# Ledger of designs, part 38: VHH binders against Origin of replication complex subunit 2 (ORC2)

Target 1, 363 residues: Origin of replication complex subunit 2 (ORC2), of Arabidopsis thaliana (Mouse-ear cress) (q38899)
Amino acid sequence: MEDIENIEEDEYGFSRNYFLAKELGGASKRSAHKLSDIHIVDEQELRETASTIEMKHSKEISELMSDYKTMYSKWVFELRCGFGLLMYGFGSKKALVEDFASASLTDYSVVVINGYLPSVNLKQVLLALAELLSELLKCKRKSSGSLSKGQETFPSRSMDDILSFLHGPQSGDKDCFICVVVHNIDGPALRDPESQQTLARLSSCSHIRLVASIDHVNAPLLWDKKMVHKQFNWLWHHVPTFAPYNVEGVFFPLVLAQGSTAQTAKTAAIVLQSLTPNGQNVFKILAEYQLSHPDEDGMPTDDLYSASRERFFVSSQVTLNSHLTEFKDHELVKTKRNSDGQECLNIPLTSDAIRQLLLDLNQ
Key: E = the ipSAE of ESMFold2; O = the ipSAE of OpenDDE; V2 = 0.75 times the mean of E and O plus 0.25 times the DockQ between their complexes.

## First folded at step 17 (VHH; framework vhh_6fv0_2)

Design t03 (from r05 with S111R; at its last look DockQ between E and O 0.46; V2 from the best seeds 0.51)
Fold by ESMFold2, look of step 17:
Structure t03 (fold): chain B 363 residues (1-363), chain A 126 residues (1-126)
Amino acid sequence: as target 1 above (363 residues)
Amino acid sequence: QVQLQESGGGLVQPGGSLRLSCAASGFTFSYYAMYWVRQAPEKGLEWVSTISTGGGTTYYKDSVKGRFTVSRDNAKNTLYLQMNSLKPEDAAQYYCARGEPGFYILTKAPRWMDVRGQGTQVTVSS
């Protein structure tokens, strides 16, 4: 029956396959000079390799894409059964997932979330979903009498009330659901723990079905066991496309280090204002430290954690690391080692640009 | 300040063509899905088409599918609507609208749409 002994894969999820090639022949020995002797494949190198292969082998890649189309009916069936679909593999999955949605999800309302952008307002996504569901439920009943149209909006604005509505009971003998497509659920807009918990709660709603893609080898670290098995309920689909990241890559704002200008500070402020409030506050701690210590190469990571924790902006090291990943993905922060060998975080802007940035961020 | 300016409307014969444009300023245009909507006299706003932030995904109201083509140039902050085979029922004031950054509804404009321009009139003489 459904009692599979799969214990060694629960800690890291599905991404363990990225490391299997190094285990043949025996266990690696521990060495002080070779802490990184085990090669973890660089996500950027994988994307660059996929882009190169697609450029040279476009006919073979087109045949591969046509093979994936034969799976669309099965993917629809899996969604109807209550599973989430998680697409992984080398190259951009955006075109594949869009083709699936436009070809095979035509019977559903579909909402698309672009996780590769700097920010997404998930509360507005939830409000839009509530409106769509309310409209669908009214159509399914079709009323045999007078039902006023004064109740056209979802009355509550709290996240919990919206999610409770989306998880409401089904209409008699029929199910109504909305499909949500998430491009890069591991992307910059969505990597924070609060966003991931919101998406997991959304995925568990009876009226919602989720299709998502990932690109980062560490994406499963965003989820605990409950989120994976009770909320997302993923079916993992390996769908390498070898497609370039033409769209996903153009939305990284350029934070230039060539000189400090009001335009550079405005660009950085726009990116920061698209992040979560807690992420913005963590960045401000770093910025203020850097202004106060002009002779240092940045702020030690441990000091940033302590300061952020004391101000209740983060609850754990994992939460801080999520914010740091966002900063690095947007080129707002660099990691360097100071004279003591500690890893430090540095904003690659002049002091004047950082001061302007803090003024813009506070307004 | 956020600004949207529509242009390209005019008088055309049935079966004719027009190309509308929408110049955007005061916001990061490429972060927003964009919409075309229209309004006939004494009627409400009607959704016409949707285009994704990158321009790779488009969707149309059934009555205009195959005749209208939406596109965008993110480098020029400009949205376009090519209208072919125009019919008298297409006559309306056309507006562009922006949605929330980072998401869109594939088959319907969201409740929140930012319609700011004067629009551009399309008239189809019968």
Scores: ipSAE 0.432, ipTM 0.673, lowest interface PAE 1.4, mean pLDDT 74
Fold by OpenDDE, look of step 17:
Structure t03 (fold): chain B 363 residues (1-363), chain A 126 residues (1-126)
Amino acid sequence: as target 1 above (363 residues)
Amino acid sequence: QVQLQESGGGLVQPGGSLRLSCAASGFTFSYYAMYWVRQAPEKGLEWVSTISTGGGTTYYKDSVKGRFTVSRDNAKNTLYLQMNSLKPEDAAQYYCARGEPGFYILTKAPRWMDVRGQGTQVTVSS
């Protein structure tokens, strides 16, 4: 029992040291260059430029990736043993994890969650998983000749009910699981405590295995002891890739929005396109209002709620607040108080930018 | 407007090959996982293949494994399906479909496919 604790401390220590080193390395030369001075290059230009960046140490990186491939069988075994895999290290791990999934998880149902996006509908994920599990269980029953017609009708539409279903009877079959790949479990879409708790509960299900990546040094702080030891059951894998964050980086906060009107609109569009349809529609309401009322401090929150509810984009204030939180987190919306003391929401974009954004969203 | 347009279908003999294309417009193609699905006459919609946003992960229906290859060119906003060694059972209307943002299923097309094209007909006849 003592030896397991020491291994965890050492692995935690290494991870902590890595993240500390990254933090310490980041503290050096505050480039006096204001982010505002960064000519936000068109994404295409950035991609082109990025493609021209000669990857230093390409051979070594290739060798490293080859080495990782030799571990795939081990990773599968670990999953079969009931562990979650936590991939950490410098560089994007998306391609590595995808390669692993494609090469080694072909016999399993795999669901991928892109946590690096601004928003992820976890309820839909759970529903999808429940459906997959139901199908998996049905197929297994058919093969075992057990005619038991138990139409496991998906009971209630609540997250708790879905999770309860997913927790299902422990089948003694260690190979009967769904793999959930989570890119950036510490990403903006998944950072909130509720999302983490949901994922932890999901991970505790007998028929679910998680493979997750992290990029933030503080990612472990997202989890309490119960989550780590009883639910996620992480095996930590240090897998630096040195790959650029080409995909993940696109969704980093619109702080770059200080560029040209066109660029800000495009960035906003990218973020919005990552939102749920309802989220997009809520934003459109706000955008349309702002365009129609250019002299106002913004749309009152209550009015947005009423309008969103009327159009069935939101069912509750909590739902709206969730969208608003996302908008705010991405600096798509700012709050101001009007003369009446009411909280108003405004999009910090020019009218032309908003028009362009709406055009892009309607396309 | 979000659009998917399939092309490349046609009549082929058993053992022949086709390459389907799906042109995407009206959305950031690279942010979405894409699916190929097919519908044979008098049959339901059937999942064929899934490809991840970056194209690094591909999954196939067992019946098409080794014969079909899904790929994508994000720069061209185009999804492809190379179909080799075609069989009569492969005859169907083929559709490309967009996954939901934020998550996708590798082994199945979700019931809630957000957007699908008009499809392209593949006929396999001797």
Scores: ipSAE 0.614, ipTM 0.827, lowest interface PAE 0.5, mean pLDDT 83
ESMFold2 (binder alone), look of step 17: mean pLDDT 82; pTM 0.842

Design t04 (from r05 with L106F; at its last look DockQ between E and O 0.32; V2 from the best seeds 0.00; counts 0 for: pae E 2.2 > 2)
Fold by OpenDDE, look of step 17:
Structure t04 (fold): chain B 363 residues (1-363), chain A 126 residues (1-126)
Amino acid sequence: as target 1 above (363 residues)
Amino acid sequence: QVQLQESGGGLVQPGGSLRLSCAASGFTFSYYAMYWVRQAPEKGLEWVSTISTGGGTTYYKDSVKGRFTVSRDNAKNTLYLQMNSLKPEDAAQYYCARGEPGFYIFTKAPSWMDVRGQGTQVTVSS
């Protein structure tokens, strides 16, 4: 028992050191270049340019990727043993994890969660998983000749009920599981405590196996001891890919402020379209307020809450804060204190851009 | 308005090829995994293929593996299905469908497919 704890500490230590090194390496020369000086190249141009960037060490990277492929069988075995896989290291791991899943998890049902997106509806994920599990269990019953017609009617639509269903009877069949691939479990869509708790609970289900990637240094801080040891049961895999974050990077907060009005509005629209309908509606409230009050420092947070609650877009302050966090992460909203010391929210876009954005959202 | 429009269906002989297209509008196409599903006469909706948001990952029904290829052009907001070596059993109305944002299933079209087109008819006859 002592030896397992020491291995975990060493692996955790290595991971921590890697992230610390990344943090320390990132603290280098604050390029005096103001983000404002960055000509926001058209996404297409950026992608084209990025595609022309000769990957340094392409051969070595290819060899590395080949080496990773030799570990796929081991990873499958680990999943079968009931472990979750946590993929970490420099570079996008999306392609690696997807290749692994496509090559080695073909015998299993696989669900992919893109945590790098601004929003993910975990309830829908759980429902989908419940349906898959139900089907899987039905197929097994048919093959075992057990006619028990128990229409396990998926009873209730609450997250708790769905999770309870997913915990299901512990089947001794180690090969009867659904694999959930989570790209960037530490991503903006998933990093909130509630989402993490949900994922932890999901991971504890006997018929669920998680394969997740992380890119943030502080990702381990998302989990308490219970989550790590009892629920996720992570095996840490250091798999640097050195691959660019082409997909994940698209969802990085685009500095909305520096592009053409049209471009910024479009970018904002793309981000907003990825949000929940309620999130979009909350943003619309803010946008409408700002357009109506151009001389103000923004909408007081309390007013936004009241307005959002009144329209049933949010049920609690926590829910609003979740939306606001998303907005802030995407630089869709900035916070200022007004003269009264109240926290006010403003959209860092021109009125024209906001109008265009609202038009795009109402399409 | 969110719309999907399928095209490219038609009549082909066994062993022939078709390329289906699905034009997407009214949403950020690149944020969604896309599905091809089909419905043959007197049969239920059947999953055919899944493609990831970036197009890097594709999955196929076993019966179409090696014959069908799903692809997407996110710049053009278009989903494709290249169908080769068509069989009579492939005859169906083909639909493109949008998944939920942020997640997708490899081997199944979710029952909750949010948006699907009107479909395009594929007929395979000698």
Scores: ipSAE 0.661, ipTM 0.862, lowest interface PAE 0.6, mean pLDDT 84
Fold by ESMFold2, look of step 17:
Structure t04 (fold): chain B 363 residues (1-363), chain A 126 residues (1-126)
Amino acid sequence: as target 1 above (363 residues)
Amino acid sequence: QVQLQESGGGLVQPGGSLRLSCAASGFTFSYYAMYWVRQAPEKGLEWVSTISTGGGTTYYKDSVKGRFTVSRDNAKNTLYLQMNSLKPEDAAQYYCARGEPGFYIFTKAPSWMDVRGQGTQVTVSS
């Protein structure tokens, strides 16, 4: 059993408690002599705490990011040795992992997989990896100036054939590697057993090195012992960033997107009921606007203020901003710019889920 | 219908600057990593730059690193390339290209990337 900050398969409750307690520890691995004070908290409380830490401790977070940068050369060495790197910790790790790749993997070919998206075509990823390796090995000519829609190197080969090619013998005196970065290997596009088995087989390929991130305590349940010990060969790195999920949160790591439409709407209603009545009414204005304007990317912030002020739900811009901060902290709302450059607010739910939410909230 | 329209090219002196734009429509722009590529008459397509789906991470060919800056505005469905300290070897037809929705390759544009626009010509006087 690996006991150095790694998560191994054990009782589900024990694994979750250990992972959560480690995140609350916040410090390096040098926790002194008082482990009895570690308490179990739910994921929602941890996210609220992480958001508060980001706002209050920007200097300490910046120093933490600088410390991670000093580890990049070690991470490259670990990849060369054949380990997979698994990044865990509170906050989005996307920026950290991308900075590592852009700064330190410049001698490698790098493929990035966005596991936080609704779907990923893993066969297309494997075909792209095979094409890239073929160019590195000079196994097959390719037309660099020619685009072919739906036709790739190895278009008729099965995933087993592609994986066999990627696992082929190393050429010459030097090893030839492609680094694969997986943002959210536990994400919705990748969490089915077939995808995880494919990723484990990919990780074991002689030409492949894998760097991945996870965000959910249940991620280790995706893997059996063979996948962990013989295929992924993870080195577990605790890298809390306390960064917001600005990109991933649009697509997946929201409580609002979990489950069916009815389950998602009920979960959102429970969260909204924990807010002030005026906050709930401001959210309803946004929800009703979004339903009546399905072709828009949300409601302009100025329009929300005007509508909320007219109905006496807010008295000032400061009061509205307080509510918006609460919505963002609970991941009920996302910010984006529309075609006119205006800042807009969007509820990341389907229209059917929003309708159900309004029904549940109006009781 | 997927559309990519490049603009902003022109004639500049060596050391000058240009800003290219790529207007995208017909697809969910924020789902895709985007690429800048260029083509000189005696050369094939050459990868210049890659930007991640959210715009937070950028990659550059070594010969343009430090001089070019790629950016995107997902609200405007627009990709940009700021080109500073232009050299005669930068003269080319510049294209934007769309990657795949779930993954991208940061060290080169894949051969199957979607190049659909007419491009925009950048000319640097020698």
Scores: ipSAE 0.374, ipTM 0.694, lowest interface PAE 2.2, mean pLDDT 74
ESMFold2 (binder alone), look of step 17: mean pLDDT 81; pTM 0.833

Design t05 (from r05 with M113F; at its last look DockQ between E and O 0.34; V2 from the best seeds 0.45)
Fold by OpenDDE, look of step 17:
Structure t05 (fold): chain B 363 residues (1-363), chain A 126 residues (1-126)
Amino acid sequence: as target 1 above (363 residues)
Amino acid sequence: QVQLQESGGGLVQPGGSLRLSCAASGFTFSYYAMYWVRQAPEKGLEWVSTISTGGGTTYYKDSVKGRFTVSRDNAKNTLYLQMNSLKPEDAAQYYCARGEPGFYILTKAPSWFDVRGQGTQVTVSS
């Protein structure tokens, strides 16, 4: 038992170091070029151009992908053992995970959740899983000759009831499970605490196995100790693909890529309007602070937490982190360390743009 | 209004080919996995194929594997089904269907569809 804990710590440490290195590597070359100097290419043009970019090291990448294919049997075995698989590393992992599922999980029911989307209806996911499980159990009963017609009618439509059903009787059959593939479990659709809790509960079900990908350095912060050790039971797999985020990236609003202050504010407003009221309010706190303190490096994260908590916009640090992750994904907020070494949050917009944004949000 | 419109069905001889199209409108097509289903006379609705939101992953009913190819063009909001080596057993009304936003079942069709088209008839006769 001690050895498993040590392996998890080392893997977690490696993952953390990878993400830290990525953060540190990104901070160094402050291109002196003002965002304003960037001829904002039409998103379509950018995407087209991006699609024409010859992948450097295509041979090496192909070899790497081939190497990953040799691990598919191991991954299946791990799932059969009751572990969840957490895929991390540089590049889109969507194609890899889907290839794995299509190649190696064909004997199982596979549900795919696209967490990189703005929204996912988890209740519908759970209902679909419940139906699949019901069918699976029925088929198993028929094969075992057990005539018990127990029409396990799916009783109630509450999430709790559905989850309770999914926990079902612990089957000793290691091969009787549904696989749930989650692209970007740390994505905007899933990163809220409630969604994470639901997924954690789902993962704890005896007939469910999760295969999930993450792209955010702070993804582990979405989970408490119970979620990690008792519910998700993650095996961490470092699988850098170096693949572009062509699919996932389409859903990232290029909020700051648009050249004019007015346009950026408007785009930001659209993004913010899509957020929860609490998310909007947290952002407003930050915006107001920045306007009132133009000479500062930004609002300390701890201060934002305190202020947000005081106003009941957030109940926990995890909740705040969820909002901050969203802000960062949309490039609405950047992180900088001040002279005291504190992490500060700043909105990369002009004061005028922020004022306009606040006006638009109050309409 | 959310709409799906199938086209490309017709009469073909055994061994022939057809290409079905499904035009989507009224929703963000790229947010949804899409399904092809078919219904033969006096038979229930049968799952044919699933394609992921980005089109990178496809799955097929065993009976159509190697013969049918599902694809999509998200820029054109169009779903396709290339059907080769058609058999009499493939004769059916073919429907394109939209799943729930944000998730899909890879290995089969869901029990329900959010939106389904009017269908296009495929007839296979010597």
Scores: ipSAE 0.575, ipTM 0.809, lowest interface PAE 0.6, mean pLDDT 83
Fold by ESMFold2, look of step 17:
Structure t05 (fold): chain B 363 residues (1-363), chain A 126 residues (1-126)
Amino acid sequence: as target 1 above (363 residues)
Amino acid sequence: QVQLQESGGGLVQPGGSLRLSCAASGFTFSYYAMYWVRQAPEKGLEWVSTISTGGGTTYYKDSVKGRFTVSRDNAKNTLYLQMNSLKPEDAAQYYCARGEPGFYILTKAPSWFDVRGQGTQVTVSS
């Protein structure tokens, strides 16, 4: 009972601090009359309030950050003991967590995941971790005077196979881990159940430790009891920074949103920046076609392939299909069949939004 | 188009200094951690430094600690490497690099990079 009440008190305190920050800045900036506009204005006032607090209290904030630095040795000890660290509190925790990693985790590999982005390719994260673990195990084998030949070749690329590899090897050394920093584990890239299950399975690997931050008031609802107590094993650290969300701030509506699949030019540009240059160029071809042909239901897939191949952005239909799958998974593109039965692709944005998107991408 | 362009290399005497620049375009620079790597003749690519997305956190290969300083100006989309007390061992082609989208390795270079420039040559000789 007390454990549940303690968790609820933390969530209540976080919710109260969020409402306090809204009240602090809300009335001075509010001018909206529509319900949708009220939400947008409230968020902008929250961001402005955080920036104002940093400007007015720079000495007090600097002393607070210095106090957190005295805790770094304790946090390293907690990681060595097998706990995950969960950082919460008002303001961006990004700089604090990165300073901790660079100051105190220099003997370990650190991988940083940006959960505040619209999407993150978790398979690529797992592949990078598998490579790091394989290199770690090679060093241990040479130190013991033997070579592990089976560890020179990474196994299958399926996510389950990669996770099985990460769980398989064990050295028993408590200082032998890879630290995974997750900025906004509750963020839009990561809040789906499959992503959370993958992160929970990752956190249960003996050579993996998680340090994560959280901003969403209902983020603990992402986890069941098994995930919390047997996999993540969180230690909760209240670390208000009062720092502005300079990087996360461009995605701020998505980080704090309670649910939405709507796309905008701003959101689309952010997702596209996270993709490879060739993928971005394939998307630009589709966007320019759609602007030039507003009366059509979209661009035929064969035409997109021909145009992309001609410009050397793809080498095969398989490569194009890989990009198209990525676009569809991010809801950047939808498919339809035209009157001739051909598969056509369209961007579900207005012409004005597409024009703004192309302007942003041609920077 | 996503591009990285290095500049500022040249010939310098041992003990001298150079400042490298890397201009980034075609992407939101502030969302990515950045790397400096170098390649000497007949050697593979060697990691030099990493800088966080905001520029507040830096990490260096041991052989350059205290001599090299990485920095960035996110408003100008530019990455810098100040190299002081240069040694003949530092002579190499220097590249700036961007990691994979959505994540990065803070404390050492990844095995491959998403985007890399063409490089700028640093030569240290009498």
Scores: ipSAE 0.408, ipTM 0.679, lowest interface PAE 1.7, mean pLDDT 74
ESMFold2 (binder alone), look of step 17: mean pLDDT 82; pTM 0.847

